# Designs tried in a protein design chat: miniprotein binders against b1l550. Part 240

Target 1, 279 residues: b1l550
Amino acid sequence: MRLPEELLERARDIHSEAPSHRIKLDRVGSFGLKVPVEFKGFLLLAEADVWVSLPEGRRGVDLSRQVEAIYELSNPPKDPFSLCREAAISLLEKLNYADSSGVSIRFDAPLQDGESLKYYGVEISSIASDEIINKIRVEILGMTACPCTAELIRAYKSSEIAATHTQRSLGILEVSTKAEHPDPDKLASIIERAMSSPLRTYTKRPDEGGLVIRSLSNARLAEDVVREMIHLFLEEFGHLPEDTHILAAVRSMESVHMHDIYAERSFSLDEIRKEISSH
Below, E stands for the ipSAE of ESMFold2; O stands for the ipSAE of OpenDDE; V2 stands for 0.75 times the mean of E and O plus 0.25 times the DockQ between their complexes.

## First folded at step 23 (miniprotein)

Design mp18 (at its last look DockQ between E and O 0.81; V2 from the best seeds 0.71)
Fold by ESMFold2, look of step 23:
Structure mp18 (fold): chain B 279 residues (1-279), chain A 104 residues (1-104)
Amino acid sequence: as target 1 above (279 residues)
Amino acid sequence: SREEYQEYRKLLLEAFKLIREAMKLLREGNPEEALRLLEKAFELAQRAFELAEDSPFTQLALWLMAQIRELQAEAYKKLGDKERAKELKEEARELEEELKKLYE
């Protein structure tokens, strides 16, 4: 077919032209790529986003070279932290008009739960420029029990009844740092320990009772779950750089209401230390 | 389940290795040998898919099967067989539709 040669002769290089409006763009890229990774001995299918900055004088991005930057590094499968960081660096090498790049990798991380596996959400990012900033977000479900209802029931007949409503709650930790990414299993553990009880994939009837009883013994407000997450985070990761930024949050799927309860706190390590030392 | 996972992992790692070798052969202009390796890789990925059925691990196996069909289509294009390349691209599309169902 003769058409391809005719097209090459007529086609201008659209990407290298100046745009009609000279405006810098922060993120231009390919989102939703499927990428194999190896996480703690598990081969997983992850989802990746890759992007670069686009200067005001360039109309478009070479998208094929963006995709090449991550796929060239993905076989054999390797750990997602190395893949993320190395791909971000490769983007700057391949797309030399950009002054920053970014890569995000998302997957469900397996966690041993007796003889079964359960899963929690992980998203990692590396943003490269003069320096590299590493970000990780962990989301894991736990169980919470309401302390207000527990107190009302205990006081109802002046009896020793331990009962309240329980519900699934989603805990969230997000960390941005110049240091290496924190271990997602440790972040997940912090979230679960801040909850009233962990969730199990499979529980026999006697174990179900014990799980619920433990949850009732650790009844916590959503606000106090977030505070406990922050306390536990500082205990384990307080040594990270002072400008490390954290978001801690919980969303409770309340069993007796038609709406969720949400609590969150964002802070840097230097901010929270100043706040705590003033009390 | 641990023993099943070890076999699943073994099958997929071998499939990835065959894919790396096939891609090298395609770059060197040897699509016929590449196709031989890709057919073996597909068989391994299919066996891994069957081991992992009804678990989240099916996602990677299914995705890899689709990627192998795309590479086979590329090889047939290099050989001038447009009909076979089109058939393999359609099969890859069908596998990707199955993958989408897992994300519902």
Scores: ipSAE 0.701, ipTM 0.903, lowest interface PAE 1.0, mean pLDDT 85
Fold by OpenDDE base, look of step 23:
Structure mp18 (fold): chain B 279 residues (1-279), chain A 104 residues (1-104)
Amino acid sequence: as target 1 above (279 residues)
Amino acid sequence: SREEYQEYRKLLLEAFKLIREAMKLLREGNPEEALRLLEKAFELAQRAFELAEDSPFTQLALWLMAQIRELQAEAYKKLGDKERAKELKEEARELEEELKKLYE
C-alpha cells in the first residue's frame, strides 16, 4: 500500500495559513480511493471517500493524513463497517482542527444465488462528530410485473393468469442510524421479497419459466413494491432507534415506456409508526 | 469454485501480511529484506490473479500487484538504484491502467 509520506512536507505551510475568506467548509477530502475490505469472508476492492470539516481559520486540509488514516486501517483487510467507523474516528484524531469527519465505502456485494454469486450495490458510511451516525445504502435489481396490464388482459380473455409485461426494477433502501449498520444482506432480501421476483444470474429453462410465472402471479406496481419494502423493513428492523431515518425507493425500468417509473418514501421510524398506528 | 476462492483468499492474505512486514522493514531502514518479502508477495498476488481469471476478484489481485510494484520501486530508490525503481514504477502504472480498464 502506497503511503504518501513524502507529500506531507509540501503543503503543510499552505494548508495551515489563514484563508482569504474566513468560511468554514463542511466536507473536504479525497474521493474515489481504492481500499481493500473483507465482506462476509470475501476479499474485495472497494471505493472509498474520506473527508473532514475545515474550520474558517484554516486554508486547507492535510489530505495526505486522510489517506494515511484509511490505509493504515485497511491492512489487513477488515469488514467495511468497522473500517468506516474506525477511520472516521481516526480522522478526527489525526486532524484535530476538524469537528466532524466522514467515510464512505462502496462496492458490489456478493450474494449467494444457488450455486453461483450475484451482486448488489452497497455504500457503507459513518459520520463522526460528537456522535457517530452510521449509514448504509443497498441497491439491488429485481423484476416486477405490471398488474394494470394484467387486469386489462384478464378482462379481455378471462384467464386466471393474465399475460403482462415485465421489467427490471432497481430497489433502494437507505438507512441512517446511531445504531450499528443494518445487515446489507437482510436489506437486499427485503427488496427482493418486495418485488414480483428476484433476478437470477443463471437459469435453466424450467427455472426461467418458473420465475416468470411467479412474477406474473405476483404482479406489483412500483408503489406496491415500496410499501412492501417498508412493511418488511419494519418487521426486520423495527428494533432500531426511533430517530433512525429510512429511504425506500424503486426505479422501474418500464418496458412499454421510454421513461422510468419512480416511487419513494423518506421517513423516520417514529414517524412511520405513528402513521401506521393511526389506521 | 469454493475451493478456488479459498486458495485465492489464502494467497492474498499472505501477500498482505508480507506487505505489512516489508513496510516495517522499509521504515527500519532495511530495504534489502523488504524487497525479498515484496517479491514473494508479488508472486502470491500473481497466483491469486490467475485464479481469479474472468471474475470480479481480479480487481483486488491486480490492485495489490500494482501496490507491491510501487513499494519495490520505493525500496530500490532507497538503495540508490534509480533505474530499477523507474522500471518498477512503470510496471505499477501499467497494472493500474489495466485495473482502470476493468471498471470501464
Scores: ipSAE 0.643, ipTM 0.871, lowest interface PAE 0.7, mean pLDDT 89
ESMFold2 (binder alone), look of step 23: mean pLDDT 85; pTM 0.856

Design mp19 (at its last look DockQ between E and O 0.68; V2 from the best seeds 0.70)
Fold by OpenDDE base, look of step 23:
Structure mp19 (fold): chain B 279 residues (1-279), chain A 104 residues (1-104)
Amino acid sequence: as target 1 above (279 residues)
Amino acid sequence: SRELYQEYRKLLLEAFALIREAMKLLREGNPEEALRLLEKAFELAQRAFELAEDDPFTRLALWLMAQIRYLQAEAYKKLGDKERAKELKEEARELEEELAKRLG
């Protein structure tokens, strides 16, 4: 909610002039705006990016109108999904020279963890043109246990449950679809279930022990985690349009090495279905 | 606690409503009445800040407090009180600095 005066100071008549070079730009806008949202009953401060395309015949974008578009829709606070979509559409209406617009909203989403809250990263976006594409990116930390070391220890000690090293791992799911935004909590759940164990904000000793034991019992490579994420995603979201694009990735902050392990797969639903059916 | 959060939420939503009305009044050329609403809004936001137990909630409250101070400054500017407007802008800046510290 910036003051109108601040908005006016950003508006320059010079923006309507012809540019020195007649080149179209894909994205021009304001990045890092602060906007309030209501996410599943929680009022949160989010960061937002807003942009539009700029035709070759226009020197600049009316940035004040862009900022106005999103702030008008932000009081009262609303869900970030609607805010993204509505703001993207509003941008095209307010800036009639633009053939495309986009809005991205980022915040830490609260997730119930027993009696406490933990948070995961979420970015919700909508891009409007002749169609609307909705995008959501979810990032959440979990824990992985290495199966390779476990096998080595098993071979050495002949133990049913072998000791192994554990590490924090960042799971990422990004979905781009013409359908409505997928539920980020479901995406977060998929990531957590794909890992050896979730992380907890607060653990008592017995709970901590249990968490570690669960992790050891579900030892997984980063590659395993990604494949499991994809599998679980297909089970939960297989109803999405076939042209829906997905990125599944894991970055494991390995405890035995100074470098991280990274694995990813980018795919469309039609592509991955064909791949799986061929086996 | 759930109860504390509900109170927090209530306070902020009320503050947001007052801000909407205050902005309308400012556009209509009624800065005096706008200021009355903004003062109430600030009190509500401040109370919400005091109830906030977690960073995400403190961040929103601080941000809202800063926005209210800016709106108050605008209202005083319209009333011709430039000195008070300057003071309020400074207070808004201080709140934003505190917010920045919490954002990391």
Scores: ipSAE 0.678, ipTM 0.885, lowest interface PAE 0.7, mean pLDDT 89
Fold by ESMFold2, look of step 23:
Structure mp19 (fold): chain B 279 residues (1-279), chain A 104 residues (1-104)
Amino acid sequence: as target 1 above (279 residues)
Amino acid sequence: SRELYQEYRKLLLEAFALIREAMKLLREGNPEEALRLLEKAFELAQRAFELAEDDPFTRLALWLMAQIRYLQAEAYKKLGDKERAKELKEEARELEEELAKRLG
C-alpha cells in the first residue's frame, strides 16, 4: 500500500525538528546507489555512496534530495571524477544545513590486455566543505616471484635450474589530495611495474612462458614491491601538493605458504621527501 | 570487439537520451508521449544487452532496462492504469534480481 501524497501537507516535517539528543553526526547518507558513468569511452555501471554532515540541531536528512543530487547529474553519463566532485558540491547546495558532504564512486575499470580487456578496482571520493579533498584507491592483481627461494635454488651447485615459486599479488595505491584525482590507469601501471610481472587474461604458451621467465628475472620481496611503488609514484606524481597522503600496499597470496604476506607504507609527500633526503 | 562495443555504446547513449526526454514529458504531464519514447528506449537497451560481450557491459544494459520499466510504471500510474503499472514494477524487480546475480 502506497499512502496518498496529500498527507505530506498534514504531517510534521520530522527531518527539520531538533532531536531529543543534540549530537552532531559526521556522515548521514545513502549507500550502494547504482549510477551510470563514462570512463575513457566506456559506459559502466558504478556504485555510489552519498552523505552529508548533520548539525546537532537537526533531526534528520532529506534522503530524497540527497539521492536526487547525484541522479540529476548522471544522465547523460559523464566521467566519474566530474560526477563525484559535482555531486558533492550539489549536496551542500541542496542540503544547506550541512557543513560538509561526500560522494564515493566505485567501478571496475577496463584496461586493454592484448586483444582482450582486463579489469581493476577503482574507488574515488570527493569530500566537500570549505575546500574539496579528492581520494582515489586503485587495486590491481599482478605476479610476484620469491627471491629467497630463487637464491636457494641458484646456490644448489648440481642444478642448472632457475626457479622459484610465483603467486598472485594484489597491489594497492591510495591517494588523498587537494589536487585533481590522479589518473587510475597510471596508478595501475605503477603497481604492475613494481611487481615481478603483470597478469594476463589470455596467454598463448610462448607468452605464458615469457611471463614466468620475466617474473624470475624480476624476483621481489613484498617489501621491495611496496618500495618500488613509492619510488615510481614519486617520479610520476611528486608534483602533487606537499600534504598529499599516500598508502602503498601489497598482499601476496604466497603459493608455498599457508598464509598471505602483507606490506604497507602510509606517508605524506613532505614526510617521505624528508625521509629520503636524510640518506 | 571494438566494433561491437561501439554499436553497444551508440545504442545505450540513444536510450539515455530518450529517457531524458521521457522524464521531461512526465514532468510536463504528457505520460502517453513519454511511454512511446520509453518503449523505444527499452528496445535499444535490450539490443545493447544482446551485444554485450562482458559482464560489466551486460550489468549496465540490464540496469537500464530495469530503470526504463520503473519509468513506464510511473507513466501508467499517471494514466490511471494501476494493473499495467504493477506488472511493469514486477518486471523491473525481475531485471534487478538478474542484475544482482551478475554482481555476485
Scores: ipSAE 0.744, ipTM 0.922, lowest interface PAE 0.8, mean pLDDT 87
ESMFold2 (binder alone), look of step 23: mean pLDDT 88; pTM 0.892

Design mp2 (at its last look DockQ between E and O 0.77; V2 from the best seeds 0.73)
Fold by ESMFold2, look of step 23:
Structure mp2 (fold): chain B 279 residues (1-279), chain A 102 residues (1-102)
Amino acid sequence: as target 1 above (279 residues)
Amino acid sequence: SREEYLEYRKLLLEAFALIREAMKLLREGNPEEALRLLEKAFELAQRAFELAEDDPFTRLALWLMAQIRYLQAEAYKKLGDKERAKELKEEARELEEELGKW
């Protein structure tokens, strides 16, 4: 059904009115938009969120202009780093009452795995105000092996027998910085290297056996995986601004339990360096 | 395979370019020429869909096919063919439902 266009002149402009309660809002936006991107030579369908701040004197946001800001920039498809930065800037230009804007772009990123592809989760964001803050979150699955059970089995049997439970574990790195976004493939690599073994898309039985043996020889507590992620992150990205904020976490889907194990640490670069140097 | 992905990518990039031109033609009031380009774009996206080997590639191709059907519906509405526009919107929604299965 279409209503007469003449109604537009008689209707109140609700969005530009002052609200009954003069309270500013931090994020008002359109979430779950489908947007094409190009990531490292791959064309992918991503999910995007766009938002702006809303001052206390304005009742609503022009949502069509928000959606327009990102879709105008999405064909031809471009890399998600440029897309989120350019769209965040465009939002502030189009919605000049806002003092900040943000764009998040989420997709499963392909990574070459022999002759196949495997995928890891990535979310790329830019938040614009008087400065630009870039955020990236990477989530990738790996394999972990429990060292406590391995030690009990070794103590019970000959020290030459190694066995323990293994499971999938989800590693998470999230970085917020004024610098350019870290390369998500490098973040994914840090997470995988911190695990007992990577996961593969497809393995033959000899390769599968090798993966399991590798995980048994590199058994790690979830806590130590998080510590290793931080160590490796500092080696590769320690040059980022000192106020860069990081979250490192692991969720282990324990094969012998009905529940997950979780470990995490949040820190700024200056905070963690002081902590390490005090030991 | 890598060769099949490169063909998939080439087909989709060409479809995106045709869509950009079709949208310009719609803004300029030339829906008949826009439809010609959109039919070609749909054929390219269908061929890419047939080459897609992984779920993410299937999802993008289906999404693009749906977007092309929505644009075709807009073009027919501008030509006054409301029945054809309605049919194309329904096809677009069916493609989006299929997309959700992947």
Scores: ipSAE 0.816, ipTM 0.948, lowest interface PAE 0.6, mean pLDDT 88
Fold by OpenDDE base, look of step 23:
Structure mp2 (fold): chain B 279 residues (1-279), chain A 102 residues (1-102)
Amino acid sequence: as target 1 above (279 residues)
Amino acid sequence: SREEYLEYRKLLLEAFALIREAMKLLREGNPEEALRLLEKAFELAQRAFELAEDDPFTRLALWLMAQIRYLQAEAYKKLGDKERAKELKEEARELEEELGKW
């Protein structure tokens, strides 16, 4: 582990000085650290951000202690959920002048795709203060087929399966909760199921054909995808605390336009439940 | 393959264990014994690197190899061998540069 002692010794004296301006900072830390993790049996190298708050009376944060805190917890490699939580707590213990801390861990999560692995983006975070807030962001690519073009072609040519343009779409689910981190594989599954079809790393010709046909048979607007994501999320994760905050979003890389289509909804569980019950 | 991954995982976990012990030995003022463990750890990490066929596994192995070289450099520095320490730091840097290509 890259803890050259030489980097640790030089930084202590300046940080304890009074600042020229007595202003509290919300986040001060090291971003882009590399840390090993074990995710569902896979040993992976992740990127990590660690930070703490800085009181108005202190010039700087002891960055070396921050780095030590996360690396001490990273050998042996552990699950990123525990690492985030434990590191956030450890930061507050080691840096007693801080009233809040945070840790974010980012990596590409392996997902079984037949006989191969595909990957989706994950960011796992924990913020510690008087309470611990856990955050998870999942990003996964899928495929969408446009229903508008399909309808136009159907109107022109009486076919059961109308041709339409398809594009890659990035689905995003971000969840912030006082509960434990939601399972990222479940979140990824929700995103994939909300799209016209998933993407495959390797497809044989028959499989490719099937994938395209599936997409055409399940044509969805970006807006449809977001709504479906929310619906599926509520079915799977409706048991989370009511103050749980969710961001559901889709960025569709349109094949017929030079610009992307974007749709999102930010909501709390209590808010969205009230909205749905009102209809 | 699953078998290859299990072997990869085993090698790395063993390397991590050796690193933990080596770091303890360094703190205790026993750099000679630490170096022996770090040499073994490097061999394990290198074998893991050779088994790695996918990007995330390659990256972890390279990173670990670099970390071991840094620890070896620290141990040699404690032994008073500044030249060897410098060489090992350079090797660590090269491994990190290679890691950056992935």
Scores: ipSAE 0.628, ipTM 0.866, lowest interface PAE 0.7, mean pLDDT 89
ESMFold2 (binder alone), look of step 23: mean pLDDT 88; pTM 0.886

Design mp20 (at its last fold request DockQ between E and O 0.65; V2 from the best seeds 0.70)
Fold by OpenDDE base, look of step 23:
Structure mp20 (fold): chain B 279 residues (1-279), chain A 99 residues (1-99)
Amino acid sequence: as target 1 above (279 residues)
Amino acid sequence: DRELYQEYRKLLLEAFALIREAMKLLREGNPEEALRLLEKAFELAQRAFELASDDPFTRLALWLMAQIRYLQAEAYKKLGDKERAKELKEEARELEEEL
């Protein structure tokens, strides 16, 4: 039943009314939208969140305009980096009462793994206000081998390559910068290189054996992985602005324990450079 | 298969282009011509779906098919065919449930 247009004209604009409590909100928007993107030649369906700030004098946000803003920019599909930035800017233009906006786009990024594709998690974000802050979060699974158990077994059997338990570990790099979004493939590579070994989607028996041997030969604590991630990040991305903020983290899904091991470090590039230079 | 993916990509991009034009036609008050383009777009998206071998590509094709069905429903609504519009919306919903 179409409501008569006459009723729509008589309806109050609820969103433009003064709220009962004059309080600014930081983020109001639509979460879990589906938007097409083109990532490194791959057309993908991503999940998107869009939001703006709401001033204290406005009851609500025009959510339809938010959705329109991102969808207008999504056909034809474009790279998610540009989509985030352009949509964040467009939101501020379309919703002139907002002093800040944000867009977040999440998808599984394809990564070549021999003849197959494997995937890692990516979240690309842009926050617009007086300046634009670009954020990227990369999550990828790898394998870690425990050096502690390896050492115990080595001590017991005097073998060059000691058996140890292995587990899947989730590596996380989150970067927030005023510069362009860092390349997520490079971030994923850093995480994989920081672990004992990468995971493979498809392993032939000889390849599987080699992967395990590599892992055993490169046994690392979760703490070691985080430190290595930071080290490799500084080598690759040390050129980013000094106010760039980084979170490096690892969640090791322990095979011997019922609980996970977690390690993280949050830092700015300026902070970590000072720390390293002090040693 | 790289060749299969390129064909998939081509089909979807063509479908996206047709959708853009169909949306324009709908705004201009030409739902009949919009429907012709949307029908073609749906066929392209369906072919892309059939070529998709991996979950991410399947999902995009399904999503696009659903969006086309919604646009078709809008066009039929403008033409006064409420019954067909309802059917197409249901089909769109069913496609989205597979995502």
Scores: ipSAE 0.663, ipTM 0.882, lowest interface PAE 0.7, mean pLDDT 89
Fold by ESMFold2, fold request of step 24:
Structure mp20 (fold): chain B 279 residues (1-279), chain A 99 residues (1-99)
Amino acid sequence: as target 1 above (279 residues)
Amino acid sequence: DRELYQEYRKLLLEAFALIREAMKLLREGNPEEALRLLEKAFELAQRAFELASDDPFTRLALWLMAQIRYLQAEAYKKLGDKERAKELKEEARELEEEL
């Protein structure tokens, strides 16, 4: 990134403006900073956002102090969870006028894929005030099968033609908790397992008199992937505090004429346990 | 390849350490010694860039090369060499554009 001197010059311009109305702001900060991190033995370039609250009586924020709070902690590179938490605490200490601070760190996390690496999206956040709230969002691409049976029957003039195709789907788990951040590899594994039902796509076209039929029980609906994510999450992370909040979602990304499918559910652990125990 | 990655990691960690020392020297008003360390840091980051097998490793090495160029520009500015400082800032921006 550029040296803080440029940020100091822009901060001076902010202070030269006419006084604003006395209105508190929830998030004022520097977004899109590039910072190095060390994640599970890998050195990676992450993108960070840092912010603080701004009370009604203060016109502007000292941008150089915000940038200092995270860059002072980023060499040597450290794990993004510690960086996020420590920077959020440092922001609150350095900017005494704020009643809250926050740091978000985003990167593509490596996963072993045979001899190669594949990557999934991670965003780690810590919000500091009287307490600290930890948030993690994981996004990973997977494959699902499409339930397109009725349209294929129409296209081939036979009542019994069935075929399906695989499609790319983005799985999302987001967790907000007072406990430590869940391990993102475990969250990614939950998403992959929810999508990894034993499926085979039949692409061979039938000749006269032949048909390969796939039942709807082999197709993985976006709704069922979300339900499976929740089930697997509860098995592994049901020990988290009861006020932990979760969002589970799937978005299918097809380039065929069909529209995207999106499913999501948000809940607290307390809420979902009551829902399940009613059955 | 684990051995290639470990060499990449070793090169970058050495570059980060040299950068920490160079930044201390710049704060202490010693830009000539800082430049000596930054030259070595850039060489290490460039070697790591050449070893990088995946896009994320390439991105980190490029970013670090750019940061080193920005620090070199700061050092030359402290020495009064505005033309070199300007040239190094432009090189740093070009490196960041490749990200």
Scores: ipSAE 0.811, ipTM 0.944, lowest interface PAE 0.6, mean pLDDT 82
ESMFold2, look of step 23: ipSAE 0.751; ipTM 0.924
ESMFold2 (binder alone), look of step 23: mean pLDDT 87; pTM 0.872
ESMFold2, fold request of step 24: ipSAE 0.804, 0.799; ipTM 0.943, 0.940
ESMFold2 (binder alone), fold request of step 24: mean pLDDT 87, 87, 87; pTM 0.871, 0.869, 0.872
OpenDDE base, fold request of step 24: ipSAE 0.625, 0.629, 0.619; ipTM 0.871, 0.873, 0.869

